# Ledger of designs, part 2: VH-VL binders against q9nrl2r1430to1533

Target 1, 104 residues: q9nrl2r1430to1533
Amino acid sequence: GGVHELSAFEQLVVELVRHDDSWPFLKLVSKIQVPDYYDIIKKPIALNIIREKVNKCEYKLASEFIDDIELMFSNCFEYNPRNTSEAKAGTRLQAFFHIQAQKL
Short names: E, the ipSAE of ESMFold2; O, the ipSAE of OpenDDE; V2, 0.75 times the mean of E and O plus 0.25 times the DockQ between their complexes.

## First folded at step 1 (VH-VL)

Design a8 (framework fv_iluzanebart)
Fold by ESMFold2-Fast, scan of step 1:
Order: C-alpha cells, then structure tokens, then sequence
Structure a8 (fold): chain C 104 residues (1-104), chain A 121 residues (1-121), chain B 107 residues (1-107)
C-alpha cells in the first residue's frame, strides 16, 4: 500500500542524493547563474522538490514518482551536450536509478 | 560555423554619442552571454560587462558602470555597446566575445574581430 | 576585485623547448581560470578553461594546471607560431579580471 510505497520512494531518493553523480540534480538550477536554462527547460525539477513531494504524499502511484525522476534526467540531457560532466553524471545516475526502480 | 561580426572602425569627437554592434551567427544567440572587452593601445585586456540576450540581464565592471550601456536585440542576434558622450580616453579596440553558459561557465570561447574607436578633437 | 598577476612579463625560449607561464590570483578562484593567446593584430583565442581543459582545436602541446591561487600554462615543445601574448583570466567572481599578460618570444 500507500505507506510502504512512500517509504520506498523516500529510500530511493535518499540513495540518489547520496550517489557521487547527484551533484547536478540536488536543487533547482539557479536562474541567476544559468539564466538560459528556463528558456529551454519548461518543466524544471530537482531531487529536493521530488523529496518534498514524497514527504507531502503528493505521489499516488509509483508511475508518477518515476515520471518526475525521468523528467529530471530528460531535462539534463536536453540542456547539457553529451560530452559535458553534467550529462555524463546524468547518464550514470539514470542507470543506477533504473536498477533501483525495479523494486517499485 | 559560430561567428561574431563587429561593426567597422569609428572616428569621433569628444562629446559625441556612439553605438557599436556585435552580430552573432551559427548558434542560438539567446543561449549565450555576450561580453565586451576593452584593449587600449599597447595595453592588456579589460572586461567591461556582459549581457544575456534572452532576458537582457546585464553585469558591469565597476570601472565601466555608468560610463557605457550594453544592450541586445535578440530578433536580429545583435549586441550593442553605447556611449552617451565620448572622451579621448575611450580610444581603444573593443572586442565582443561569447560566454558559454550551458550548465557551466566557459568564458569567451569565440571572439569578434574588434572595433577600433578613435576619439580626437 | 580579484587581482591576477602573471610572470614572467617576457619569456624567450628556443623552438622545441618547454615554456612555463605562471598566473597568481589574489584570492582563491577555485578552478575557474582560463588562458588566452593573442597574436599581433588579432582577437584573443581561448586555449584552456577550468584551469586544465583544452578548448576545441587547441594542440596537445598546450596544457594547464593548478587550482585556488596558483596556475601554470605549459607549452611542451614551443613552435614558431606560438609567438604571442598569453593572458590568464579568472571567472570565479565578478568583475571578471585578466592578468597583465606574458609575452612569449621564440629565439
């Protein structure tokens, strides 16, 4: 049920946050430091926002949680060229996520 | 290919206004900052300021704040550097350069050819 | 503002020899340091950014190192076309600041 699923979501978010490749995803991209980001990315999201949504019980289905995590990775690959440290970190973290998400 | 093309050389008198241009091509103009750099004859490089054409946000060096205005027109992929009243001390080569901001700062990876401004009575 | 100091002011080396140029920041700039080459009558050209990353098209003989306040540009086997002035620039803090330049003369 719901309670067990929320605990699983929180555990997965904690694992993502602790991963060495989480640094591009911990919080929203700064509009001051990267002003073109919000011209390109129309649905910005980050791990701190996803964690807040988990804590507020805003995810009713595992698919909704997975969709937000995948949006985060999609935004990374849309904004950052493939040869960047951000894109490389995103590729590794996404692969880790796919393995862990099999438990959901 | 990425290019920044600047307007031609200018010869002006003290007190005159001037606006020089830097036109970008071969890339998404609104996705990169444009910076302006002054080089006085026989001297090194001085950063003047930058503009983000997507929202016209600007940052100036304190030495140039109030002395010049930086602007951009994203519809024609052009950035501008403007003086309301030129001084003889403004005689210099002025370069524009693109600042790469896609997820990190890579400063001035492409430069314009420069605009020589000569101010004399 | 962060003051960038380059040394030496002028460096003369024979073709094929190693050249080392130094750049010091008055306070830490992390790895947010770039190196530019300027030849007479030309615009500057980006060589290195992030202290050690070569820009696109820059020959492997150019390498950068350092972090914090002390940085080095190395040209492992100097070629005649490397005659130029070299500038370091910090982009850690506004205002952005350049060093005064090192002029490289080839013997």
Amino acid sequence: as target 1 above (104 residues)
Amino acid sequence: EVQLVQSGAEVKKPGESLKISCKGSGYSFTSYWIGWVRQMPGKGLEWMGIIYPGDSNTRYSPSFQGQVTISADKSISTAYLQWSSLKASDTAMYFCARHYSRGWYKPFDYWGQGTLVTVSS
Amino acid sequence: EIVMTQSPATLSVSPGERATLSCRASQSVSSNLAWFQQKPGQAPRLLIYGASTRATGIPARFSGSGSGTEFTLTISSLQPEDFAVYYCQQYNNYPLTFGQGTKVDIK
Scores: ipSAE 0.000, ipTM 0.564, lowest interface PAE 15.0, mean pLDDT 86

Design a9 (framework fv_iluzanebart)
Fold by ESMFold2-Fast, scan of step 1:
Formats: sequence, structure tokens, C-alpha cells
Structure a9 (fold): chain C 104 residues (1-104), chain A 122 residues (1-122), chain B 107 residues (1-107)
Amino acid sequence: as target 1 above (104 residues)
Amino acid sequence: EVQLVQSGAEVKKPGESLKISCKGSGYSFTDYWIGWVRQMPGKGLEWMGIIYPGDSDTRYSPSFQGQVTISADKSISTAYLQWSSLKASDTAMYFCARQEYYDSSGYLPDYWGQGTLVTVSS
Amino acid sequence: EIVMTQSPATLSVSPGERATLSCRASQSVSSYLAWFQQKPGQAPRLLIYGASTRATGIPARFSGSGSGTEFTLTISSLQPEDFAVYYCQQYDNWPYTFGQGTKVDIK
């Protein structure tokens, strides 16, 4: 992608970070606090990592950016049971993302 | 038992193409990142890039972006490092390494291949 | 890119002596710092991760300390098999970067 696409990715990441349901996704899960997370989740990702990739122009296509955001939600639902506050936040944030991603 | 086995030593001339391999065994190949590290003669270690074989997601170190191609064939559990046109400055030992996630920040190699020596000379 | 600088370039010690190796990062890497050992003709071996945690099977004589930008690897009673090149590596941010290495050789 171009400079315009890069700006769109940055704007969307900022919108996700500002959302009330972003709290489980702002930073990578702590191995100290959740020791089995990395035994289960083999491709961890979080909004701070995605934002860094946007700033370093690592996304060639919008589909690559979308895939990383979807990976983040997929990891959440794989690790966290559906009745947890983490999974509920993920469900709501993912719905918000799908609406905002229409702008891409 | 986890093993990474690399292809044998190569002697090439400047301008030639080359593709070296790293075959994983004893683990689920598609569930771990594989990285490539260069070590020039008498010098230290340099990360070139990493690939996740399950979806071919690849990240290059900035100095190697556009200089090499990293790829993987999950059907035969093999990762590749490729040059379209070799230079004398590509003479080095090349290691592949499986990446395990450590702490809450990043990846570290837990298993290494034996290395592939690439010599580029006239 | 985060630049890692190791000192000294070469450290000459006798068996049984203490060796202290330094590693400095150009910006804070918190505790996301690893130490590797490389013997001639071999691939590197992970010794320490998280600045101070020994990897599985690594002898107690190896210890790491530090945080932020200044890190130290200590070998308390150097054995003949410990003569090698030691590399620090930050893994706080991509691209991951190694120091240039410290060669520990026999006095």
C-alpha cells in the first residue's frame, strides 16, 4: 500500500485503542501472570504490535492488516472461555472493527 | 525430538541464484516461526527475517528487505532462503532457528539448524 | 533499530576464575535481553532469557543481571568448556538485534 492506505490503518488502530472494550488487546498477555497462554497461542499479537507494524509500513495490502486484527480476536476466543469478560469484550470490539473496516 | 536440518555447503559465483533449505522434524512445523540468521566470516550474528509456515506471514529485518526471499513449504516441513543474484558480500554461514515465545514481548530461538556455509567467489 | 554494544571485545581468563561480560542497549529494552554462547563451528546456544532466567540445562555458574540499557553476564568459576564467544540479544522490538560479541579465551 500507499501513504493514504497507511493513514487509514493508523486511524483505525487509534479508534480501536480508544474503544472501551480494547483493554484485553492493548498489550501482549504477560507470561508471568498467565503462564500457559504461550503454550496455547502460538502467534500472539496485540494492538501495540499492530500499530508498530503500521508505522513501519509492514502491511503491503489491506488484507494483511485485517488478517492481523482478526488473528488478535481469534487468539482471544481460543484462549478465553466464551463467558469471560475478555471474550465478551473481544466480541464487541470485533463487531466494531467490522463496521469500521468498511472504510478500508 | 526436535531437529532442524539444513542443506549442504554451496560455492557460487557472483550473479548466480541460490536457494538453501531448512527441514524441520519432531514438531508441528506450521505452529512455530522459523528465523534466518547470517554470520559473516569472523563476525557476529544478524537476524535476516522470520516466517510463520502456517500462513507464510514473513517479517524481514530492514537491511535484508528486498535482498533475499524467505519462504516455506508446509507440505514437506521445509523453510527456504533465496537470492536472485548473489554478491561476494553474501559469503557467510546461514543458520535457521525455530522461534519459541518468551516472556510477554518476543521470540527467541530454542532449536537451531547446523548452518549452511555459502561461499561466493569468482 | 536498537543497537547492542558489548564489552570487552576479548576477555582473557584462567580456568576457575570469574568472568564478567557487559551489554549495553541504545534504548531501554526492559528485561527482554538474552545471552547466547557460540563455540567454533557450532550454532549458538541460549543461556539466559529475560535478562536473568537460566534456560533449561544451563549450569548455575552462569548468571545474568540488569534491566533497561545495562546488562551483565557472569560466569562464576570458568570451566574449560566455557571458552567461547558470547552474544547478547534484545527481543523487545523487531528487528531483534545482537551485540557484536565478547570472546572469552584462555589466558
Scores: ipSAE 0.007, ipTM 0.633, lowest interface PAE 10.1, mean pLDDT 88

Design b1 (framework fv_ustekinumab; at its last look DockQ between E and O 0.15; V2 from the best seeds 0.00; counts 0 for: pae E 12.0 > 2, placed apart)
Fold by ESMFold2, look of step 2:
Structure b1 (fold): chain C 104 residues (1-104), chain A 122 residues (1-122), chain B 107 residues (1-107)
Amino acid sequence: as target 1 above (104 residues)
Amino acid sequence: EVQLVQSGAEVKKPGESLKISCKGSGYSFTSYWLGWVRQMPGKGLDWIGIIYPGDSDTRYSPSFQGQVTMSVDKSITTAYLQWNSLKASDTAMYYCARVPLYGRTSYYFDYWGQGTLVTVSS
Amino acid sequence: DIQMTQSPSSLSASVGDRVTITCRASQGISSYLAWYQQKPEKAPKSLIYAASSLQSGVPSRFSGSGSGTDFTLTISSLQPEDFATYYCQQYDSYPLTFGQGTKLEIK
């Protein structure tokens, strides 16, 4: 939509960042610490980047915002085995996100 | 080369305030969580908390919540640990340490500062 | 909170000995365990992450094993520079917690 949705996107991003399970998603994975990450993950994204895009009004539609959030989770599950702490946190945060997104 | 350089030893009295520092260099300071760890004389290691310098997000150990304040000044790549009112039981070595930001092997401390000895006595 | 219990609290050994130190978590932590070495008057040094992965520059005589709740640090042939205190640390869940340490002394 338009600028009327921007505060809703910011509110949702803030709720995601504050969630206890946000820790794998706060910042882009470091290429110097995890060099193979970007060989596997072709469209990297993180909450700090999504928040910046909200602040700069780069999302024209709610679907674009939702797609970036879902991409973030998809990357987590593609890179991390499902039994890892990262993947478990991703599962819980994604469930929280789906609940909050339905309220919009 | 990654370096964490901490401020010098402090001798203080109970009730005084104190702010000790940890300057990071050789890496993107705002991109890595930074942790603080206490070691009381002759004892083991206690996790105090971690701070993300990029946005100042903090996570404290329950044992230290309300006892200390972590902060950063990202313009000078420096993290701080601060007490408003020191106790004798705060006498310890305090380390800053970096958390690597990568998938399956992060959340341990890969680089450590040299430590700051804080002595609190009458 | 996840409690980390190390055994033994101290041990004496000779150069060339095989040394084993254990670490037990109060609940499953998968492989999210690190080992640190701390020499007197020095900062801790990372040895092992992810239970079994050696940090860069760590001699191959150090190895780690285990998953779940029971973990082991092994030094296959003790050297003079290995006399130190060793700590395990879990990073599966907040708060991050350390074992109480194992002091390795020269016999």
Scores: ipSAE 0.006, ipTM 0.589, lowest interface PAE 12.0, mean pLDDT 87
Fold by ESMFold2-Fast, scan of step 1:
Structure b1 (fold): chain C 104 residues (1-104), chain A 122 residues (1-122), chain B 107 residues (1-107)
Amino acid sequence: as target 1 above (104 residues)
Amino acid sequence: EVQLVQSGAEVKKPGESLKISCKGSGYSFTSYWLGWVRQMPGKGLDWIGIIYPGDSDTRYSPSFQGQVTMSVDKSITTAYLQWNSLKASDTAMYYCARVPLYGRTSYYFDYWGQGTLVTVSS
Amino acid sequence: DIQMTQSPSSLSASVGDRVTITCRASQGISSYLAWYQQKPEKAPKSLIYAASSLQSGVPSRFSGSGSGTDFTLTISSLQPEDFATYYCQQYDSYPLTFGQGTKLEIK
């Protein structure tokens, strides 16, 4: 990835963070608050981790960045039943992401 | 600090069983995949498999499926690699190594154990 | 399985030299490649992940580049402590596979 591509990833992460439906995704799930989460989810990720990876230039291709965002949504839908506020927020934020990712 | 401490060297005969260990400390043992890698004398690195200590989920290299068994004991933060019947061709250094926690495509190894030398000869 | 081929198999260089080691994948692996350093009688140490990202604590003289099928590890100014065998590893797909190693000997 180029400098332009890295800037695009950073801009998209900022847009995701500022979205009203980002609240389940801003930081890692607390093991204290949700003790079984890490028994089910083996590759946890959140927007703060993705942002750190962008800042460290770990994403060389758009597909790698997209893979981590999709992992974040996949984890949400795997752990949270369909009719939860978390799953509904995830569905809306994922749709927003797919529209914005067309710029990558 | 993150440490993976492996059991000591083993000298065995063909047909014998063996179980070697890898004890993790300095991190959340149940939150990271743990891998096993073989290195035959004078040769390169061969991936055996990975295990998730939180629920004992495993993924084996096809070359090692059925040859060895990976397991863990969460209560003592220890992973194991076991053979039911050793062969001379199992003579090698065996490493355990940790997989980084985050991301879909991060199945590389960030911390390594010191290795366990297994010698199988008649 | 994805085959990883390293070149050269061995290399002699002097302190201060710029050294390049190459790794080639039999099919595209994006940037899902790591580099390890193994000193004699020691366990491997992680150097680089995601083809070009340096592990924390690794000296800046080490760098990685490449994507797809062709990758390089460069040591910009070789130091005595860099005597070691270097391995690449792909993690694009299972099974995870390593290159055969490049042995670096200092003069």
Scores: ipSAE 0.252, ipTM 0.810, lowest interface PAE 3.1, mean pLDDT 91
Fold by OpenDDE, look of step 2:
Structure b1 (fold): chain C 104 residues (1-104), chain A 122 residues (1-122), chain B 107 residues (1-107)
Amino acid sequence: as target 1 above (104 residues)
Amino acid sequence: EVQLVQSGAEVKKPGESLKISCKGSGYSFTSYWLGWVRQMPGKGLDWIGIIYPGDSDTRYSPSFQGQVTMSVDKSITTAYLQWNSLKASDTAMYYCARVPLYGRTSYYFDYWGQGTLVTVSS
Amino acid sequence: DIQMTQSPSSLSASVGDRVTITCRASQGISSYLAWYQQKPEKAPKSLIYAASSLQSGVPSRFSGSGSGTDFTLTISSLQPEDFATYYCQQYDSYPLTFGQGTKLEIK
C-alpha cells in the first residue's frame, strides 16, 4: 500500500484526536444523550467533522481551520460549567491546539 | 404535567441504612437530569448532586461525595438516594428536583418533589 | 466554592409594597443565577432563571436583574401569597450553591 503525506491541517487533526483530552470532541454530541444540546449550541462541530472538511479541502486558509477549532472549544465552554471534566479537558486541549496552531 | 413524587417520611437510628425514592412522571424521565437537595431543619438548601437517568451519570457535591449514593431504576422512572450508615446529622428534608436542560445555562431546578423527611435519632 | 450571600436575611413588608432582595456571589457567575420561593412545609418553587427570565406560570410582579456578582429579586406589589422564604442559586460552576435565604414576613 501507499503512505499518504498528511497536510499540516491533517496532521494537527490527528494530533488533536490522539490527545488524552480529545474525548469530548471526537464526535458530535448525541441528541439522545443530551436532548437540549442543540437548543443551546447552534453551530455544532466536532473533530470528525473538521477532519472531513480537511479531507475535502474545504479549508483554503489556516484562519478558517482555526476558526472551526475555536468554535468547537467555544461550544464546549458555552455548554459545560467551567469546572466540569469536559470543560477542563477542553481547556487543556485548546492550550495544546494554540501551541500547535502557531506552526500553521 | 411534570410530577416528582417522593417516598414517605423516615424515622431511623444512627447506623441504619436508608433508601428514599423519587418517581418522575409527565415527562421523559431518562432525558432530564435529576437533582437531590438537602434542607436541614430550619436551614437553607444544600445541593447533594445530580444524576442522569439515561445512563446513570452522576455529579456529586464534594460535601456529599461518599456519604450518599444516587441511583435510578429507569423501568419505573424512579430515582433513589441512599445511605449505608445514617448519622444524626443526616436529619433533614430531602428534595428531588428536575433540571430543565443540561448544560451551563440550565443547572437549576424547575420541578420539585414534595420532599422526604428523614429523622435520625437514638 | 462560590458563596452566595443574600440580603437581608429577613424582611417585614405589607401587602402592596415593593420588595427587593439581593444576592451576592463571591465571584463572577455571569447570569447563571436562579431564584426560588419556598413556603412553610412546602418544596421550593422556581421563580427566575438566567438571572432575569421568569419561570412559566410565575406572576409578572416578580422580576430578576443583575449579572456578575450582584443580583436582585423584585416583587413590584407584594401579594398575600408572596410571604415566604426566597433563595438564590448559582449554577456557574460546581458545586451548585444556594444563598442562605431571605424570609419575607408580614409586617
Scores: ipSAE 0.023, ipTM 0.711, lowest interface PAE 6.5, mean pLDDT 92
ESMFold2 (binder alone), look of step 2: mean pLDDT 92; pTM 0.946

Design b10 (framework fv_ustekinumab)
Fold by ESMFold2-Fast, scan of step 1:
Structure b10 (fold): chain C 104 residues (1-104), chain A 122 residues (1-122), chain B 107 residues (1-107)
Amino acid sequence: as target 1 above (104 residues)
Amino acid sequence: EVQLVQSGAEVKKPGESLKISCKGSGYTFTSYWLGWVRQMPGKGLDWIGIIYPGDSDTRYSPSFQGQVTMSVDKSITTAYLQWNSLKASDTAMYYCARGYESSPKGWYFDLWGQGTLVTVSS
Amino acid sequence: DIQMTQSPSSLSASVGDRVTITCRASQGISNWLAWYQQKPEKAPKSLIYAASSLQSGVPSRFSGSGSGTDFTLTISSLQPEDFATYYCQQYYSYPYTFGQGTKLEIK
């Protein structure tokens, strides 16, 4: 909800974006590059979309923000086999997120 | 040499517990899914489930959920399939196999163990 | 669960024959289908993945085709060592179900 909570969400999104393992999550997956993605993933999301939602004050609770980030990781693990660079990056970034989210 | 080596044949009675093993070597054990497949005498292949050794995440077939437990010991690159109470209907050959990436969301089995024959009879 | 149905359940053929085995999925699985060969008393071996990609070391007489629900495995010139049971498997959705198998007997 409040201004202080929105500042915390913005800070966390910035830390995620700056992380070395954020590359699969920076923007929505391209249908041109990955044609089957949107047939498999019905609720696509990425860090740029989450950041826009933070800036528009769309998160009223920390749980809503956390749910969107967890959805992003869930989509990654559903679409990408665990032996892929994408899934490995997702595993490391999710662990980083869980540590940082203790502050929310 | 990339290989999966399974434990030897087992002869058990109904109600007994059992744990069979599958040891991987020659590859990064924690980077590949490991699956288990049952083949009853004279029958086809039944997919039991798959485990990711890096974090022990599992996906079971509904038919095997609650009947067996998959686990791993990363320190010795070994996967296990365990029964708490065997039934005569568990008599089968059990294969372990490595899941290799082939699709955006799936794995086929590119490397198979030699199999462990489990016989459950009175 | 996605059901995989193979046809025929068994067939006999002569060395040099072209053999085709079919596999049908109960729903669309894109091209996420593998073919395995199992010789008597041996573990299965991967032949084909992604419907049409030949596993390294498998002879070029083996080929796969199809997408969606209908798939075929073809052996262009049957050899004695090809006596085996062949299984298809979908890896589109858990559980990764196998077909019932097609037993190939050399006449």
Scores: ipSAE 0.000, ipTM 0.590, lowest interface PAE 13.3, mean pLDDT 88

Design b11 (framework fv_ustekinumab; at its last look DockQ between E and O 0.53; V2 from the best seeds 0.00; counts 0 for: pae E 9.8 > 2)
Fold by ESMFold2-Fast, scan of step 1:
Structure b11 (fold): chain C 104 residues (1-104), chain A 122 residues (1-122), chain B 107 residues (1-107)
Amino acid sequence: as target 1 above (104 residues)
Amino acid sequence: EVQLVQSGAEVKKPGESLKISCKGSGYSFTSYWLGWVRQMPGKGLDWIGIIYPGDSETRYSPSFQGQVTMSVDKSITTAYLQWNSLKASDTAMYYCARGWDYDSSGLYFDYWGQGTLVTVSS
Amino acid sequence: DIQMTQSPSSLSASVGDRVTITCRASQDISNYLAWYQQKPEKAPKSLIYAASTLQSGVPSRFSGSGSGTDFTLTISSLQPEDFATYYCQQYDSYPYTFGQGTKLEIK
């Protein structure tokens, strides 16, 4: 609990950000570049949003943190066809996340 | 405490190069966009562009594209605005500001630096 | 580009007055509008974002309203420290654009 749990979330987010496959997830999808994104995705989220929530101590439970990361991947797979570089990056990063999340 | 600290005033001649800085502290520097805004003497605010420090993605206002370069050094949490060749029309106050929007890809600027006055004259 | 027009360009008011400043967008920007306060020789300060949400630490006498194209900033009871120039900004579309500013002066 408390400070120890927040440190674990911050470490995991930093590892996700540093991963080679993080590029689709670093920041919110631009509505200017991808105008239809927000018509399809109703709960947008990105690693920078999640990291900010960790820093503000907004996650009370590990499950809430995990849910936000999974939402991020779910959005990726909903918007991007399976054959895209975004979906492939998401698949690899999600697998990496599942291994790291076992520590939580 | 979130702070953006900008470099000091500059007096330059036309044709000279210049690089001004904006140092962020008290927040995750790579998690927020950083914007630059120009204010000419006695005039309003003009948006120059934004840069995302996490991956160095930039978006410039069309009126500033090619006139200035935005960059960042993550290791010292510092953003830069650079001119290769200054013009008298570049005389202005330049502000950096942190950009954030939790629910969308649009950005408002929640914290601002103190400004850097740039004077370009012969 | 989305044009932001503020009204009035300047106004004079007394402490205790209710002051309203209007901002109009040339096209629908939903609620992607922010208000900033700038005192002479100082950097702008964020007052309001998402048309009506107060920035942390901003006094409750400030309020924002509107959506689409028409927006207002209201100061319910003007204080001495409120004399400043106020700017609206749309952040719906690139390039981001500011209104020309409204200068609030002592009557």
Scores: ipSAE 0.039, ipTM 0.745, lowest interface PAE 6.0, mean pLDDT 90
Fold by OpenDDE, look of step 2:
Structure b11 (fold): chain C 104 residues (1-104), chain A 122 residues (1-122), chain B 107 residues (1-107)
Amino acid sequence: as target 1 above (104 residues)
Amino acid sequence: EVQLVQSGAEVKKPGESLKISCKGSGYSFTSYWLGWVRQMPGKGLDWIGIIYPGDSETRYSPSFQGQVTMSVDKSITTAYLQWNSLKASDTAMYYCARGWDYDSSGLYFDYWGQGTLVTVSS
Amino acid sequence: DIQMTQSPSSLSASVGDRVTITCRASQDISNYLAWYQQKPEKAPKSLIYAASTLQSGVPSRFSGSGSGTDFTLTISSLQPEDFATYYCQQYDSYPYTFGQGTKLEIK
């Protein structure tokens, strides 16, 4: 593969992944580690999944991309209490996302 | 197109070491789990374990824990399965397969390599 | 570990027949069940996941059903190319175990 210009979606995903608070969101939650997670969260999603969708050009609208990112955060806040490290990280990362999303 | 291409057949003796490979292409290699499955001659499929190329997290079946080692080289989108000391009972076909976990809480294999035949005999 | 038991271990059928293969889990695995097809000297191929969702590219004559402990794979009208061994796999609990397989032979 050659060098190509990243799309706005690709670039934003890269920035999210590189963020210090991305660790809860890099891949799907392990059912083994969190046995009840998928009893509560019915639409699981993570940055690696979103990145793949971007690579496959599955997002036709920015709103679709944003919806998936927001779902990712929504899942985090639904499962994790506010005082957890995951929720705190999510809060900071979401704030960062909202700033960057203005460029879309 | 998603592809997993495995290394060629191996003929070894007991006690020898071996490392077979599985190269992924046509998808984001670091974004999907990769699994290994054993199939002894004329037998069914045995779940060995899975590895996440993004951070090299591994999950081994208890039956294979300590018997094999999974690893990856992200720079060439290649996964490895290795033995330090082969046994005759390791004779089998070994498949790598991509794990899909988007629509489920667990992991099934949606794409498979062609397999690597490993024969261990004195 | 969760034990997966397929039935029958082998069967023969004619082209056009309706064929049903069953898979039983030793405990409730919800719908976390996949089916694979393996032709002789070939790698397995994904057919169905989530117990009843057809994998992309798989003919519609294949279908899956069931939840909890009992599952079925059905071929509505058997074709010559369907000669193969079929495996179920649970992915509810680690390790994700396979059934012993069902060998389908064409008469």
Scores: ipSAE 0.015, ipTM 0.674, lowest interface PAE 7.6, mean pLDDT 93
Fold by ESMFold2, look of step 2:
Structure b11 (fold): chain C 104 residues (1-104), chain A 122 residues (1-122), chain B 107 residues (1-107)
Amino acid sequence: as target 1 above (104 residues)
Amino acid sequence: EVQLVQSGAEVKKPGESLKISCKGSGYSFTSYWLGWVRQMPGKGLDWIGIIYPGDSETRYSPSFQGQVTMSVDKSITTAYLQWNSLKASDTAMYYCARGWDYDSSGLYFDYWGQGTLVTVSS
Amino acid sequence: DIQMTQSPSSLSASVGDRVTITCRASQDISNYLAWYQQKPEKAPKSLIYAASTLQSGVPSRFSGSGSGTDFTLTISSLQPEDFATYYCQQYDSYPYTFGQGTKLEIK
């Protein structure tokens, strides 16, 4: 990753954050309020963390950035049953991500 | 550059209200927790609590729960700490600080404001 | 609440000395420990997080170690600008309590 790739990552993260279905993914799930979450999810991640990694130039390859975004969705689907508001939001945001990622 | 600029010193009497501010700049204000820390004269640091400006979620130390109110105005990237009725024991330096939770188990403060001295005396 | 106990409460040392400050938690906090430096009449600044990771811009003479309940901050060769009070903080569980501080004075 060069400077232009990092700008594209930033643009994509901003689009994800602005999407109506981003609400479950904006920040890490609270361990205090949801104590069992981290018993199940061993690699937690959220949009604010991904955005900071972009800002700090921590992604060396586009695949690393895509992997973190897909991990975020995978965590949502692993923890939440498919009929929950969280899982439904994840499905819609992931579909949006796949469309936007083609611009990457 | 990350900056946290706090409002000026305050001299108050017991029973008066007060709202002090902390303006963040040079970073995405809604992507980081913002915390408040008290330092009484000649004493160490007391953790008051944290607020997430993105959704206004708050977490207070039990000893400060109900004693102060944290709030934010994200349109001007400003956090507030507020008392409805000050006591002489509230005399202290109050710091705001930015918090990051990369590992979901908690957060530490990476940038600090300059502090606001609050003096409460009869 | 998790109590954080620092030792010593204060010390005097000479430029060039190796200085060690300890911090003990009343419960296992894994590596969720930060160290801060506070100079007189100034705000604290972050030195170390995750027990041993130096914050950007912190001189390499500072180091941290430990896990569980026992932690150390080491200054390998004390400099005149290191005169300050040092605080540890646990961030494993609320409230994120601080140690009482260690005041380091330069002879």
Scores: ipSAE 0.006, ipTM 0.681, lowest interface PAE 9.8, mean pLDDT 89
ESMFold2 (binder alone), look of step 2: mean pLDDT 92; pTM 0.941

Design b12 (framework fv_ustekinumab)
Fold by ESMFold2-Fast, scan of step 1:
Structure b12 (fold): chain C 104 residues (1-104), chain A 124 residues (1-124), chain B 107 residues (1-107)
Amino acid sequence: as target 1 above (104 residues)
Amino acid sequence: EVQLVQSGAEVKKPGESLKISCKGSGYSFSSYWLGWVRQMPGKGLDWIGIIYPGDSDTRYSPSFQGQVTMSVDKSITTAYLQWNSLKASDTAMYYCARAPYGSFKSYYNHFDYWGQGTLVTVSS
Amino acid sequence: DIQMTQSPSSLSASVGDRVTITCRASQGISSYLAWYQQKPEKAPKSLIYGASSLQSGVPSRFSGSGSGTDFTLTISSLQPEDFATYYCQQYNSYPITFGQGTKLEIK
């Protein structure tokens, strides 16, 4: 059973990575560059981590995959003020994700 | 300085309940995950689980799920590991350890500071 | 679960020797590997995280290398206080797993 779902998750992650607004989400935020990030964000996550989890078959349900993507956006909006380039990119990428996720 | 101070050694009988403690100081207690690790006599290290003190979110090792309960009291910067009914096979040294962020995954962590350990002996 | 295998299980060495301990993961773990030192009757002490990053306060004679599945801990010039058991730990995948340990003994 879950093999076709894992393929769908991989395709969606690839689409997110290729999106122009993915730049804040490609990898974990650097503690050196943003020292207070990990004091505020309890569950850091990024597209490279989510892709690793897909490839290792760690998502047993589509809802678990969707929850990790939503966590990524939630972290963005919690840390970054609304007027930042990060928050604006997050808003656009999240809207794109919601459209694509209807296929899951 | 960062310190984790654990409660003293315990000697118990099978079927008894037990709660051991780990008190953190010298850092923001609510900003770091705290892990528990078991070491049976003469054996290696076994990961029990981690807890985030800020909201008591937990992640247990599959081998320990349902066997123990992790909890925290933020007001006294203390974490707890609890058994409802001890078994002889629970005889071990128990360590608490702090898990930092960096470029690391939130619940897949390394441990940078360790408590001194609590020896738990369960025998009849 | 990712199995972590250390080699050798025990090693005898003399002060001043260069000592190498290896750790192999059953699956790729990128650089999410830590090394710990444990002396008899003491808690483990963090030495290295992220495969190669030295913990603050750890002597420069300790170094780590590797990525993927094969990792190495090196002590460039062994000191008397270095006789201990060394453990590797992966934190790339749930659940967190440790190697079985390598005991470093006086020759």
Scores: ipSAE 0.007, ipTM 0.594, lowest interface PAE 10.8, mean pLDDT 87

